# Designs tried in a protein design chat: VHH binders against Tyrosine-protein phosphatase non-receptor type 20 (PTPN20). Part 16

Target 1, 254 residues: Tyrosine-protein phosphatase non-receptor type 20 (PTPN20), of Homo sapiens (Human) (q4jdl3r159to412)
Amino acid sequence: IMQEFMALELKNLPGEFNSGNQPSNREKNRYRDILPYDSTRVPLGKSKDYINASYIRIVNCGEEYFYIATQGPLLSTIDDFWQMVLENNSNVIAMITREIEGGIIKCYHYWPISLKKPLELKHFRVFLENYQILQYFIIRMFQVVEKSTGTSHSVKQLQFTKWPDHGTPASADSFIKYIRYARKSHLTGPMVVHCSAGIGRTGVFLCVDVVFCAIVKNCSFNIMDIVAQMREQRSGMVQTKEQYHFCYDIVLEV
Short names: E, the ipSAE of ESMFold2; O, the ipSAE of OpenDDE; V2, 0.75 times the mean of E and O plus 0.25 times the DockQ between their complexes.

## First folded at step 6 (VHH; framework vhh_7nfr_2)

Design r5 (from m23 with D31R Y53S; at its last look DockQ between E and O 0.60; V2 from the best seeds 0.00; counts 0 for: pae O 4.2 > 2, unsure alone 64.6 < 65)
Fold by OpenDDE, look of step 6:
Structure r5 (fold): chain B 254 residues (1-254), chain A 128 residues (1-128)
Amino acid sequence: as target 1 above (254 residues)
Amino acid sequence: QVQLQESGGGLVQPGGSLRLSCAASGFTFSRYAMSWVRQAPGEGREWVSSISSSGGYTYYADSVKGRFTIARDNVKNTLYLLMDSLKSDDTAVYYCAKEGSHLEYAEYSPLEGYFDYWGQGTQVTVSS
């Protein structure tokens, strides 16, 4: 397993980071060293505006799995985030981070803080219709209104809350349940998956989701191959050796 | 040049209250989240509280929840920390910190990675 991880680390990945490095786009990145490839970045609108997000397509057993991997929104990119979600007709957001971890803001609230008051953005209005706090994750149901058209979109956010600041979850079962629920909830568009940087925990989610789908379909899978595909499309996916090992551990629990 | 200047610290008895202020200049204050971080003698820096750019969202360490209140005045370019029910364990130098617009990823050094400017700090001493 560790040898595989090291091999992945040494792999020369294709792609350029020109869009993310443009002066006008630099402030839209949470981390300077975590950028989308130009070839797989998610363009916004007709003008193809910038957001730190990547299309991820994983092929396994003849089936393609389609995701958007992205960083946790900055305050200044919340509107862009929702634009991305709506333009891609995504109905599920998987959030694998807390707002604050280790005393640091890892992700800004891009949703209303109450059922009573919507989040007012420049181009969108986000309503929290309902939420459920479970033992390991939170379910939030949103109605997102596009102001220009008045069109309303239903979006479900699932936030995993038990990933420790360092390392991996103590309970693989909790994360398994979370991923299964996300998959079950998915209806349209690519599933939007984010953590803080959009590569570590996000990568683990994508990998394990594909594996679970393969198991359900009685298909073979290869974790190294899956992660390799991800890294070709977003640099650094499944960031640490512990996270990589955790992917294998989860499979053993199923 | 970005400048952060803390004030309001001092000596207070347990159970007492203090209000810290941080005067900010050299940047568009209303565009950035701000935080308070403290450092006790012989200890590392510890995050205390954060507030969003608009003031709509506030965050607190578990150790200060229910006792401290973070606030800001974007017109005055000032950050505040209202500290009630102070304890001896609250004794520290309190720093005002500016959140960066784009940060360097640091998994194991979160404080240094997420804040780009710090004040000089103000001493808070809670003692009977």
Scores: ipSAE 0.025, ipTM 0.514, lowest interface PAE 4.2, mean pLDDT 91
Fold by ESMFold2, look of step 6:
Parts: C-alpha cells; structure tokens; sequence
Structure r5 (fold): chain B 254 residues (1-254), chain A 128 residues (1-128)
C-alpha cells in the first residue's frame, strides 16, 4: 500500500495554477499552496470568476461519479460558495471538518445560524428549514432563494463531526454511515465535498464513496486508480499515507 | 514591526472578573483572525478563544465557554477577553496571537505554526 502511495507522489502532473495565483485571487485561497488546476476549476457566472474548487469525475466499471472538491469557505468567499452550489444544481454538501480544530480555524460558518434568521447573501437568501444532530454527523436542510427570480433550491448539508484532531477515525463504521447517507441523499448535480483545504479528508470521502458504489453493484475497483484520477483533476487529493491506508482499511472492513 | 501588547492581568479572587486587552500595531489588524492562548506554569499552551477578522464569528474552548467573551475593536486595533466567574484553574499567562499571513496546508498544524506573531503575555492569577 505504501509503494502505491509513493508511486502516486512521484507522478509529475503538468497542470497550471494561473487563475489561483492571480494577485486578485490570492485572498480567495485558504492555503497559498492548495490551488485548483486551471483546466478543472469551477467557474462562477458568465465571467468565469474564481473560486478554489475543482470538478472531479471518477470513472469505475462504466459508471461516472461527479463531484466538486473545494476548500472550506473563507469569510470573503461565502457568497461565491453558495453561487457555485446553485449554478451547478448541487443538492448535497458534505462537510468533513469542524469550524475550529485544536484552536485552528478550518472553515467558517457559511450557513444560517438559526431557524429564525436567514443568511443574507448578495444574490441569495439561505434559510435553515430543519436540522438533525446525530452521534457522528449533523444533517441540515436549507432552502436557497434567488432574490432576482424568487426561484428556490433545496440543499442538504451533512457535516461529519468526529474526524480526530490527529490521524484518521478509529472507527470506520461512523464514516461509512456518513458516506452512505450522503450518497442516498444525492439527487442533482455534482456532490459538493469539502474539508479545510479540500484535498485530504475530501479525497478519502470521494474514494470511499466510489468504492462502496462499486461494491453495491458487484463491480471491481482499484483504489490506486481512483486516487490517480482524482489527483489529475485536483492536486494532492488524499494527502497523507495514513489517509490512503484508511481508504483500504474502510474497504476491508466492508 | 508587528507588535502585540497584552494588559489587564492581575490577582483576583475566585468568582471575580478581569478584562484583558491586546494592543496591535504594525499590520492591518482587521484582516486577520485573532486568538487568546494561555499557559499555566509547567504546562503546554492551551487555546482559549478566537475571533474572526470582522468580529462576526467567535469560538471558545469548552473550559471557558459561557464564562469568557472575546471581542475586538477594528478602529482601535485592540483585542479583548472579558473573563467572568474566574476559577483557580484559569491561572496562567494569557497571550494574544495573530493568524498567519501566509498559511500553508498541513493535515496537522501545531498552534505555533498557525500563528505568526505572539504577544509577551499578561499574568492572570486566581487565588484566595
């Protein structure tokens, strides 16, 4: 397994990061060294504005799985994040981080705090309709209304709250239940998946989701191939050897 | 050039209150999240509270939630920590810390790597 990870690390992917490196876009990146490839970045609106987000398409057994991998929103990119979700018609957001971990801010609270007060954005209003707190993750139902047309869109956000400060979850069962629920919740558009940088825990989520879909369909799969596909479309997906090993650990359990 | 200067510490009885201040200069204060971190004698650094650059989001360690309030004044370039219902376990040097200007990603990042500047600290002692 380690030899596979090292082989993935040694591949030289010749993608470019010109849009993320533009001076006007640098403040839109949570981490200066985690950028989307120009070729796969998610554009915003007709002007193709910048957000730190990548389209990911994974092919396995003739099936195609479509995602957006993105960083946790910054204060300055909350509007952009919701615009991205709506323009891509995504109905599921998988959040694999707490807002603050070990005193380090990982992602800002980009959704309405209470059922009583909507989040006011430039072109949208986001209402929290319902939430459900489970042992390992929180389910939030949002209604997003476009101000100019009055049209609305339902979005389910699933926040996994038990990823440890160090390493990977000790119990794979809770993360499996989370991923299964996210897949069952999917109806439209790419599934939007993020952690803090949008490459580590996000990469694990995508890999495991594809593998479980393959298992359900009695299709073959290759974890190294799945991770290689992801890395061609967003640099550094599945960041650490421990995360890579965890993908195998989860699969072997099920 | 960056300077963080804490003040407002002192000796207080259990149940008492204190207000800590951190005067900031040498950077654009309103662009960065700020935090309070404390260190008791012989202990490691313990994160206490954080506030977003705008002041709109606040975070607290479980040990201080409901008792401490973080605030900032972006006109005066000052960070505050309002401490109520103080306990002996709150005895520590309290540091003001600035979010780093050029963050690089790591799956695990110690507090020292996340903050690029720290104040000299102010002593808070809670005793009878």
Amino acid sequence: as target 1 above (254 residues)
Amino acid sequence: QVQLQESGGGLVQPGGSLRLSCAASGFTFSRYAMSWVRQAPGEGREWVSSISSSGGYTYYADSVKGRFTIARDNVKNTLYLLMDSLKSDDTAVYYCAKEGSHLEYAEYSPLEGYFDYWGQGTQVTVSS
Scores: ipSAE 0.701, ipTM 0.882, lowest interface PAE 1.4, mean pLDDT 90
ESMFold2 (binder alone), look of step 6: mean pLDDT 79; pTM 0.812

Design r6 (from m24 with D31R A61E; at its last look DockQ between E and O 0.61; V2 from the best seeds 0.44)
Fold by ESMFold2, look of step 10:
Structure r6 (fold): chain B 254 residues (1-254), chain A 128 residues (1-128)
Amino acid sequence: as target 1 above (254 residues)
Amino acid sequence: QVQLQESGGGLVQPGGSLRLSCAASGFTFSRYAMSWVRQAPGEGREWVSSISSSGGYTYYEDSVKGRFTIARDNVKNTLYLLMDSLKSDDTAVYYCAKEGSHLEYDSYSPLEGYFDYWGQGTQVTVSS
């Protein structure tokens, strides 16, 4: 498994990061060194405005799995995040981080804090309609309304809260249940998946989701190939060898 | 040049209160999240509390939640930590820390790498 990860790390993928490196877009990136490729970035609106997010299409056994991998929203990009979700008709957001971990702000609270008051953004109003707190993740049901058009979209957010500050979960079982619930919840558009940078935990989620879909269809899969596909579309997907090993650990729990 | 100067530390009895201040200069204070980090003798640095650039989001380490209050004044460029119900475990040097302007991702880096500037600290001692 280590040999596979080293081979993935040694491959040179000379994609371009011009949009993310433009001076006007630098403040829209949580990490200056984690950027979407120009060719796969998710555009906002007709002007193709910038958000740190990448389309990811993974092909396995003739099936295509479609995702958006993105960073945890910054305070200044919360409006952009909801615009992306609405424009792509996504109904599932998988959040694989707490807002702050070990003193490091990983992602701002981009949703309404209570059932009482909607989140008022410049272009959108986000209502929290319901939530459930489970042992390992929180389910939140949102209604997102674009103010200018009155267009409304239902979104389910699934926040995994038990990823440790360091490494990977000691037991794969809780994360497996989380991923399967997210897949069962999917109805429309690409599944939006984020952690802090949108490459590490996010990459693990995408890999394992594709593998489980392959297993239920009695179809072959190759974890190295799946990760290679992801890395062609967003640089550094599945960031560490521990995360890569965890993809294998999860599969063995089938 | 960025400067962070803490003040307000001292000796206090258990159950007492202190108000720490951090005067900030040399950068646009209102654009960055700010944090308090403490270090007890012979131990590593421990994150205590953080506040977003606007002050709209506050975060606390579990052991201080409900006892400590972080606040900021973006007009005076000052960060505060109101500490109530102090315990002996709170004895430490308290540092004011600024969120880095140009973060690079490192999922295993020390907390110190997240901040680009630190104050020199103020001593808080809780004893009977």
Scores: ipSAE 0.642, ipTM 0.858, lowest interface PAE 1.6, mean pLDDT 90
Fold by OpenDDE, look of step 6:
Structure r6 (fold): chain B 254 residues (1-254), chain A 128 residues (1-128)
Amino acid sequence: as target 1 above (254 residues)
Amino acid sequence: QVQLQESGGGLVQPGGSLRLSCAASGFTFSRYAMSWVRQAPGEGREWVSSISSSGGYTYYEDSVKGRFTIARDNVKNTLYLLMDSLKSDDTAVYYCAKEGSHLEYDSYSPLEGYFDYWGQGTQVTVSS
């Protein structure tokens, strides 16, 4: 396992990060060293505006799995985030971070905190229709209204709340249930997956989701191959050796 | 260029109250989340509270919930911390911290990874 991880590190291909490094786009990145490749970044609108997000396509056993991996929104990029979600017709958001961890804001609220009051954005209005707090994750149901057209979209957000600040979840079972629920909830578009930077926990989610789908279909899979595909499309996916090892541990629990 | 200046600290008895202020300049204050961080004698820096750029969202350390209130005035470029029911354990230097931009993900200090500017701090002493 460790040898595989090291091999993946050595195979990191240089990519182009021109869009992310443009002066006008720099403030839209949570971290200056975590950028999308130009070739896989998610363009916004007709003008192809910038958001720190990447299309991720994973092929396994002849089937393609389609995701958007992205950073936790900044206050200034919340509108862009919802634009991305709606333009791609995504009905599921998987959030694998808390808003604040270790005394640090890792992701800003991009949703209303009350059932009574919507979140007012420049181009969108987000209503919280209902929510459910479970032992390991939170389910939020949104109605998102595009102000220009008046069109309403139903979006489900699933927030995993038991990933520790450092390391990996103590129980693989909780994360397994979370991922399976996300997959079952998926209907349209690419699943939008984010943590803080959009590479570590996000990468683990994508990898394990593909593995679970393979198992259900009685297909073979290779974790190293899956992670390699991700890293070709977003640098640093499955960031740490502990996260990589955790992918294998989860498979043993299924 | 960027400046953060704390004020309002002092000596207070247990159960007392203080209001800290942080005057900000050199950047667009209303665009950034702000935080209070404290450092007790012989201890490391500890996060206390954060507030979003618009003031719509607030966050607190568990030990100060219900006692402290963070607020901001974007017109005056000022951050506040209302401290009620103070305890001896609240004794520390309190720092105003600005949310960073263009910071690196990998940092040895989690706080350094998210805050790029700090004030000089104001001393709060809670003693009978």
Scores: ipSAE 0.358, ipTM 0.729, lowest interface PAE 1.0, mean pLDDT 93
ESMFold2, look of step 6: ipSAE 0.453; ipTM 0.779
ESMFold2 (binder alone), look of step 6: mean pLDDT 79; pTM 0.808
ESMFold2 (binder alone), look of step 10: mean pLDDT 79; pTM 0.808
OpenDDE, look of step 10: ipSAE 0.120; ipTM 0.608

## First folded at step 8 (VHH; framework vhh_7nfr_2)

Design k1 (from r4 with S109P L110S; at its last look DockQ between E and O 0.81; V2 from the best seeds 0.00; counts 0 for: pae E 7.1 > 2, grease 24.6 > 24.2)
Fold by OpenDDE, look of step 8:
Structure k1 (fold): chain B 254 residues (1-254), chain A 125 residues (1-125)
Amino acid sequence: as target 1 above (254 residues)
Amino acid sequence: QVQLQESGGGLVQPGGSLRLSCAASGFTFSRYAMSWVRQAPGEGREWVSSISSSGGYTYYADSVKGRFTIARDNVKNTLYLLMDSLKSDDTAVYYCAKEGSHLEYGDYPSYFDYWGQGTQVTVSS
């Protein structure tokens, strides 16, 4: 397992980061060294504006799985985030981070704080219709209105809340349940998956989701190949050796 | 500033032995895991071995298991690689590499954050 991880870490990746390194876009990145490849970044609008997000396509057993991996929104990029979600017709957001971890803001609230008051953004209005706090994750149902057209979109957010600041979840079962629920909830567009940086926990989510789908379909899978595909499309996917190992551990629990 | 300097490389016959050293400075050596990575001509970098910060855990690539031994002296801030039963396939530039902090969601997406200049190991008849 470690040898695989090291092989992945040492592999040369073909991607360039020109868009993310533009001076005007630097402030839109949560972390300096975590950038989308130009070839896989998610363009916003007709002008192809910048957001730190990547299209991820994983092929396994002849089936393609389609995701958007992205960083947790900054205060200044919340509007861009929702634009991305709606433009891609995504109905599910998987959030694998808390807002604050270790005293540091890891992700800004991009949703309303109450059922009574919508979140007013420049281009969107986000309503919280319902929410449910479970033991390991939170379910939020949103109606997102595009102000320019008046079109409303239903979006489900699933926030996993039991990933520790360091390491991996203590309960693999809890994360398995979370991933399965997300997959079950998915209807349209790429599933939007984010943590803080959009590569570590996000990578684990994508990998495990593909593996679970493979198992259900009695298809073979290779974790190293799956992660390799991800990393070709977003640098650093499955960020740590512990996270990589956790992918294998989860498979053993299924 | 972080500095890693490899030494001990050279020309050796198949079946021979070498001892590589890496002198580390500019950081608290005892707090970080260290690794050896090699690059053969025309090939990509290949992980060889790693050792935990305290030295309590060691890891090896399958290709070197049983032949190479990684060690460290935290008092001397030095990393070692004992290479026995060398083969022609072991010919490469060997790099000492510092492992990053691996803080979740840190600014360091790479496993290794610092590298030495490398030392050439040539195994030839």
Scores: ipSAE 0.343, ipTM 0.731, lowest interface PAE 1.1, mean pLDDT 93
Fold by ESMFold2, look of step 8:
Structure k1 (fold): chain B 254 residues (1-254), chain A 125 residues (1-125)
Amino acid sequence: as target 1 above (254 residues)
Amino acid sequence: QVQLQESGGGLVQPGGSLRLSCAASGFTFSRYAMSWVRQAPGEGREWVSSISSSGGYTYYADSVKGRFTIARDNVKNTLYLLMDSLKSDDTAVYYCAKEGSHLEYGDYPSYFDYWGQGTQVTVSS
């Protein structure tokens, strides 16, 4: 396992980060060193504006799994985030972080606080239609409306609340249930997955989701290959050796 | 200002031994895990060994287990690799590498954020 992770770390991946490094875009990045590749970044609108987000396509056993891996939205990028979701027709957002962990803001609250009042953004109105608080995750159902066109879209957000501040969950069972629920909820577009930086916990989610789908189909899988594929499309996916090991631990629990 | 300076490489016969050293400066050495990585001519980089910040945990690639020993001296800010029973396929440039600050926040996308210039090890028969 360790040799696999080190081999992934030592691979020289060609790729450029020019869009994320432009002076006008630096304030749109939560972490200055965690950027999408130019070739796989998610463009916004016809002008191809910047958001810290990457398309991820993972192929296993002839099936393709399509995701957007992104950072937790900043206050200044909340409008961009919802534009991305609407333009890509995504109906699932998987959030693998609490808003504040260890006294540090990991992700701004980018959704409406209550059922009574929508979130008013510059170009969008987001309505919270319903929510359900479960032991390990929170389900929120949104209707997102673009003000200029009236175009609307249903989005289910699934926030996993039990990832420890450091390391990985001690038990895989709650995270397994969360991922399976997210996959069951998916209908349209790429699944949007984020944590704080959009590479660590996000990478684990994507890897495990593909593995579960492979197990259901009674099909082979290779965790190193899956992580290699995602790293070609967003730098540093599955951030630590402990997270990489956790992917294997989850497989053994199934 | 982080600097890693390898030394101790050279020409050695099969079955021989070498001790590599890496002098570290410009950071608090005792706070970071350290690694040795090698690169044979015309090949990609190959991870060799890692040691935790305290020195309490050591890790080895299968190709070197039982033959190589990693150690560190946190007083002298020096990383070591003792190489025994050397083989021709150990011929490579050996690099000292610092593990990056891999907090969940991820300020550095590379797992190794600083590298030395390398020291050549040649095992000639």
Scores: ipSAE 0.015, ipTM 0.487, lowest interface PAE 7.1, mean pLDDT 87
ESMFold2 (binder alone), look of step 8: mean pLDDT 81; pTM 0.819

Design k2 (from r4 with G106D D107S L110G; at its last look DockQ between E and O 0.01; V2 from the best seeds 0.00; counts 0 for: pae E 2.1 > 2, placed apart)
Fold by OpenDDE, look of step 8:
Structure k2 (fold): chain B 254 residues (1-254), chain A 125 residues (1-125)
Amino acid sequence: as target 1 above (254 residues)
Amino acid sequence: QVQLQESGGGLVQPGGSLRLSCAASGFTFSRYAMSWVRQAPGEGREWVSSISSSGGYTYYADSVKGRFTIARDNVKNTLYLLMDSLKSDDTAVYYCAKEGSHLEYDSYSGYFDYWGQGTQVTVSS
C-alpha cells in the first residue's frame, strides 16, 4: 500500500496551473499551492471565470463517474461556488470538513444559518428548506434562486462532521453510510465534493465512492488506478499516506 | 411492509421523566440498528440516540448524554427511550428510525431508511 502511494507521489504529471497563478485569481485560492489544472478547471459563465475547482472523471469497469472537486469556499468566492453548482446542474454537494478545525477557518459558511432567513448573495438567494443533524453528518436541503432569471434549483448538501483534524475517521462504517447516502441522493450533474483544499478528504471520498459502486455492480477495481486517474485531473488527490491507507481499510469493512 | 409506531409521548414538567416506545414490524428487527431522532418546532431533525442490533452498543447526542437511555427488546420488536431530567429544550416530536442496510442487494434509502409517525414530547412548567 505504501509502495503504491509512493509510486503515485513520484509520478510526473503534465498539468499546468496558469489560470490559478494569475494575479487576479490568486486571492480566489484558499491555498497557494493547491491549484486546478488548466485542462480540467471548471470555467464559470460565458467568460470562463476562475474558480478553484476541477472536473474529475473516473473510469472503472467501463463506467464513468463524474465529479467536481473543489476547495471550501472563501467568503469572497461563495457566489462563485453557487454559480458553479447551478451551471453544472449539480444537485448534491458533499462537504467533508467542518467550517472551523483547530481554530482555523477551513470553509466559509455558504448556506443559511436558519430556516427563516435566506442567504443573500450577489447573484443568488439560498433558502434552507430543511436539515437533519445526524450522528456523523448533516443533511441540508436548499432552494437556490438565481436572481437574474428567477429560476429555482433544489440542492442537497451532505456535511460529514466526524473527520478528525488529523488522520482519518475512527468509524469507517459512518463514512460508508455517508458516501452511500450521497450516491443515493445524486440525480443530476457532477457530484460536487469539497473539503478545505479539495484534494485530501475529497480524494478519499471520490475513490471510495467509485469502489462502492464497483462492488455493487460486481466489478473489479484498483485503488491505485482510481487515484492515479484523479491525480491526472487534480494534483494531490488523496493527499496523505494515511488517507490512501484508509481507502484500503474502508473496503475491508464492506 | 416496514412499520414503526412510536408511543409514550406527552406533557411533562421540567425535571420530569418519560418513556417512549417504538413498535417495529415488517422486518427482522434484531438485524438492524435503531435510532431516535427528534424535531423541535421550526427546527430540523436532530439525532438523539442509537443502539446496535444486539443492543450491545449505545450512542447518544451530547445534549442528552447522562439523561436519556436507549434500549431495545428484540423479542418484542420494541425500541425504547427513557428520558430523565427533561428540559424545555427537549420539546419535540420524537421519531423512531431504522438504520439502513449495508447489504448490497438491499434497497438503501439513506442513513435511516424508515421512520415512524412520531410522538409529541412537550416539556413545560
Scores: ipSAE 0.226, ipTM 0.658, lowest interface PAE 1.4, mean pLDDT 93
Fold by ESMFold2, look of step 8:
Structure k2 (fold): chain B 254 residues (1-254), chain A 125 residues (1-125)
Amino acid sequence: as target 1 above (254 residues)
Amino acid sequence: QVQLQESGGGLVQPGGSLRLSCAASGFTFSRYAMSWVRQAPGEGREWVSSISSSGGYTYYADSVKGRFTIARDNVKNTLYLLMDSLKSDDTAVYYCAKEGSHLEYDSYSGYFDYWGQGTQVTVSS
């Protein structure tokens, strides 16, 4: 397993980060060293404006799985985040972080603060319709209304709250249930998946989701190949040896 | 030059209150999250509270929730910590810390790029 991770780390991947490195876009990045490739970045609107987010397509057994991997929204990018979700018709957001961990702000609260007051964005209103708190994750149901047309779009957000500050969960069971719930919830568009930087925990989620879909279809899978595919589309996906090993550990629980 | 200067520390009885201030200069204060971090004698630094650049989001360590209030004045470039119901466990040097201008991933020690000199808070009977 470690030889596989070392081989992935040694692979030189050509790709450019010019859009994320533009001076006007630097404030839109949570981490200045974690950027989307120009070729796979998610554009905003007709002007193809910048957000730190990448399209990821993973192919296994002739099936294609489509995701958006993105950073946790900054205060200044909350409006952009919702625009991205709506423009891509995504109905599921998987959030694999708490807002603050170890005194470090990982992601801002980008959804309505209360059930009674919507989040007012430039072009949208986001209503929190209901929520359910489970032992390891929180389910939130949103209705997003476009102000100009009055049309609405339903979004389910699933926040996993029990990933430790460092390392990986000791037990895979809760994360397995979380991923299965997210896949069952998917109806339209790419799944939007984020943690803080959008590469570590996010990479684990994508990998394990593809593997579970393969198992359900009684198909083969190769974790190294899956991670290699995602790294071609967003740099550094599955950040650490421990996260890579955890992908194998979680699969063994099934 | 970025400068952070804490004030308002002192000796206080258990159950008392104290207000810390941190005067900021040399940067656009309203663009950065700010935090309070404390260090008790012989211990490492412990995060206490954080506030977003706009002031709209506040966060507290479990040990201080319900007793401390973080606030900021973006006109006066000042960060505050209102401390109520003080306990002996709150005895520490309290530091004002600035969120880094250019954060790098997995750089926990680099998350704060500037620190104040600290102000001593002592809670004793």
Scores: ipSAE 0.581, ipTM 0.835, lowest interface PAE 2.1, mean pLDDT 90
ESMFold2 (binder alone), look of step 8: mean pLDDT 82; pTM 0.829

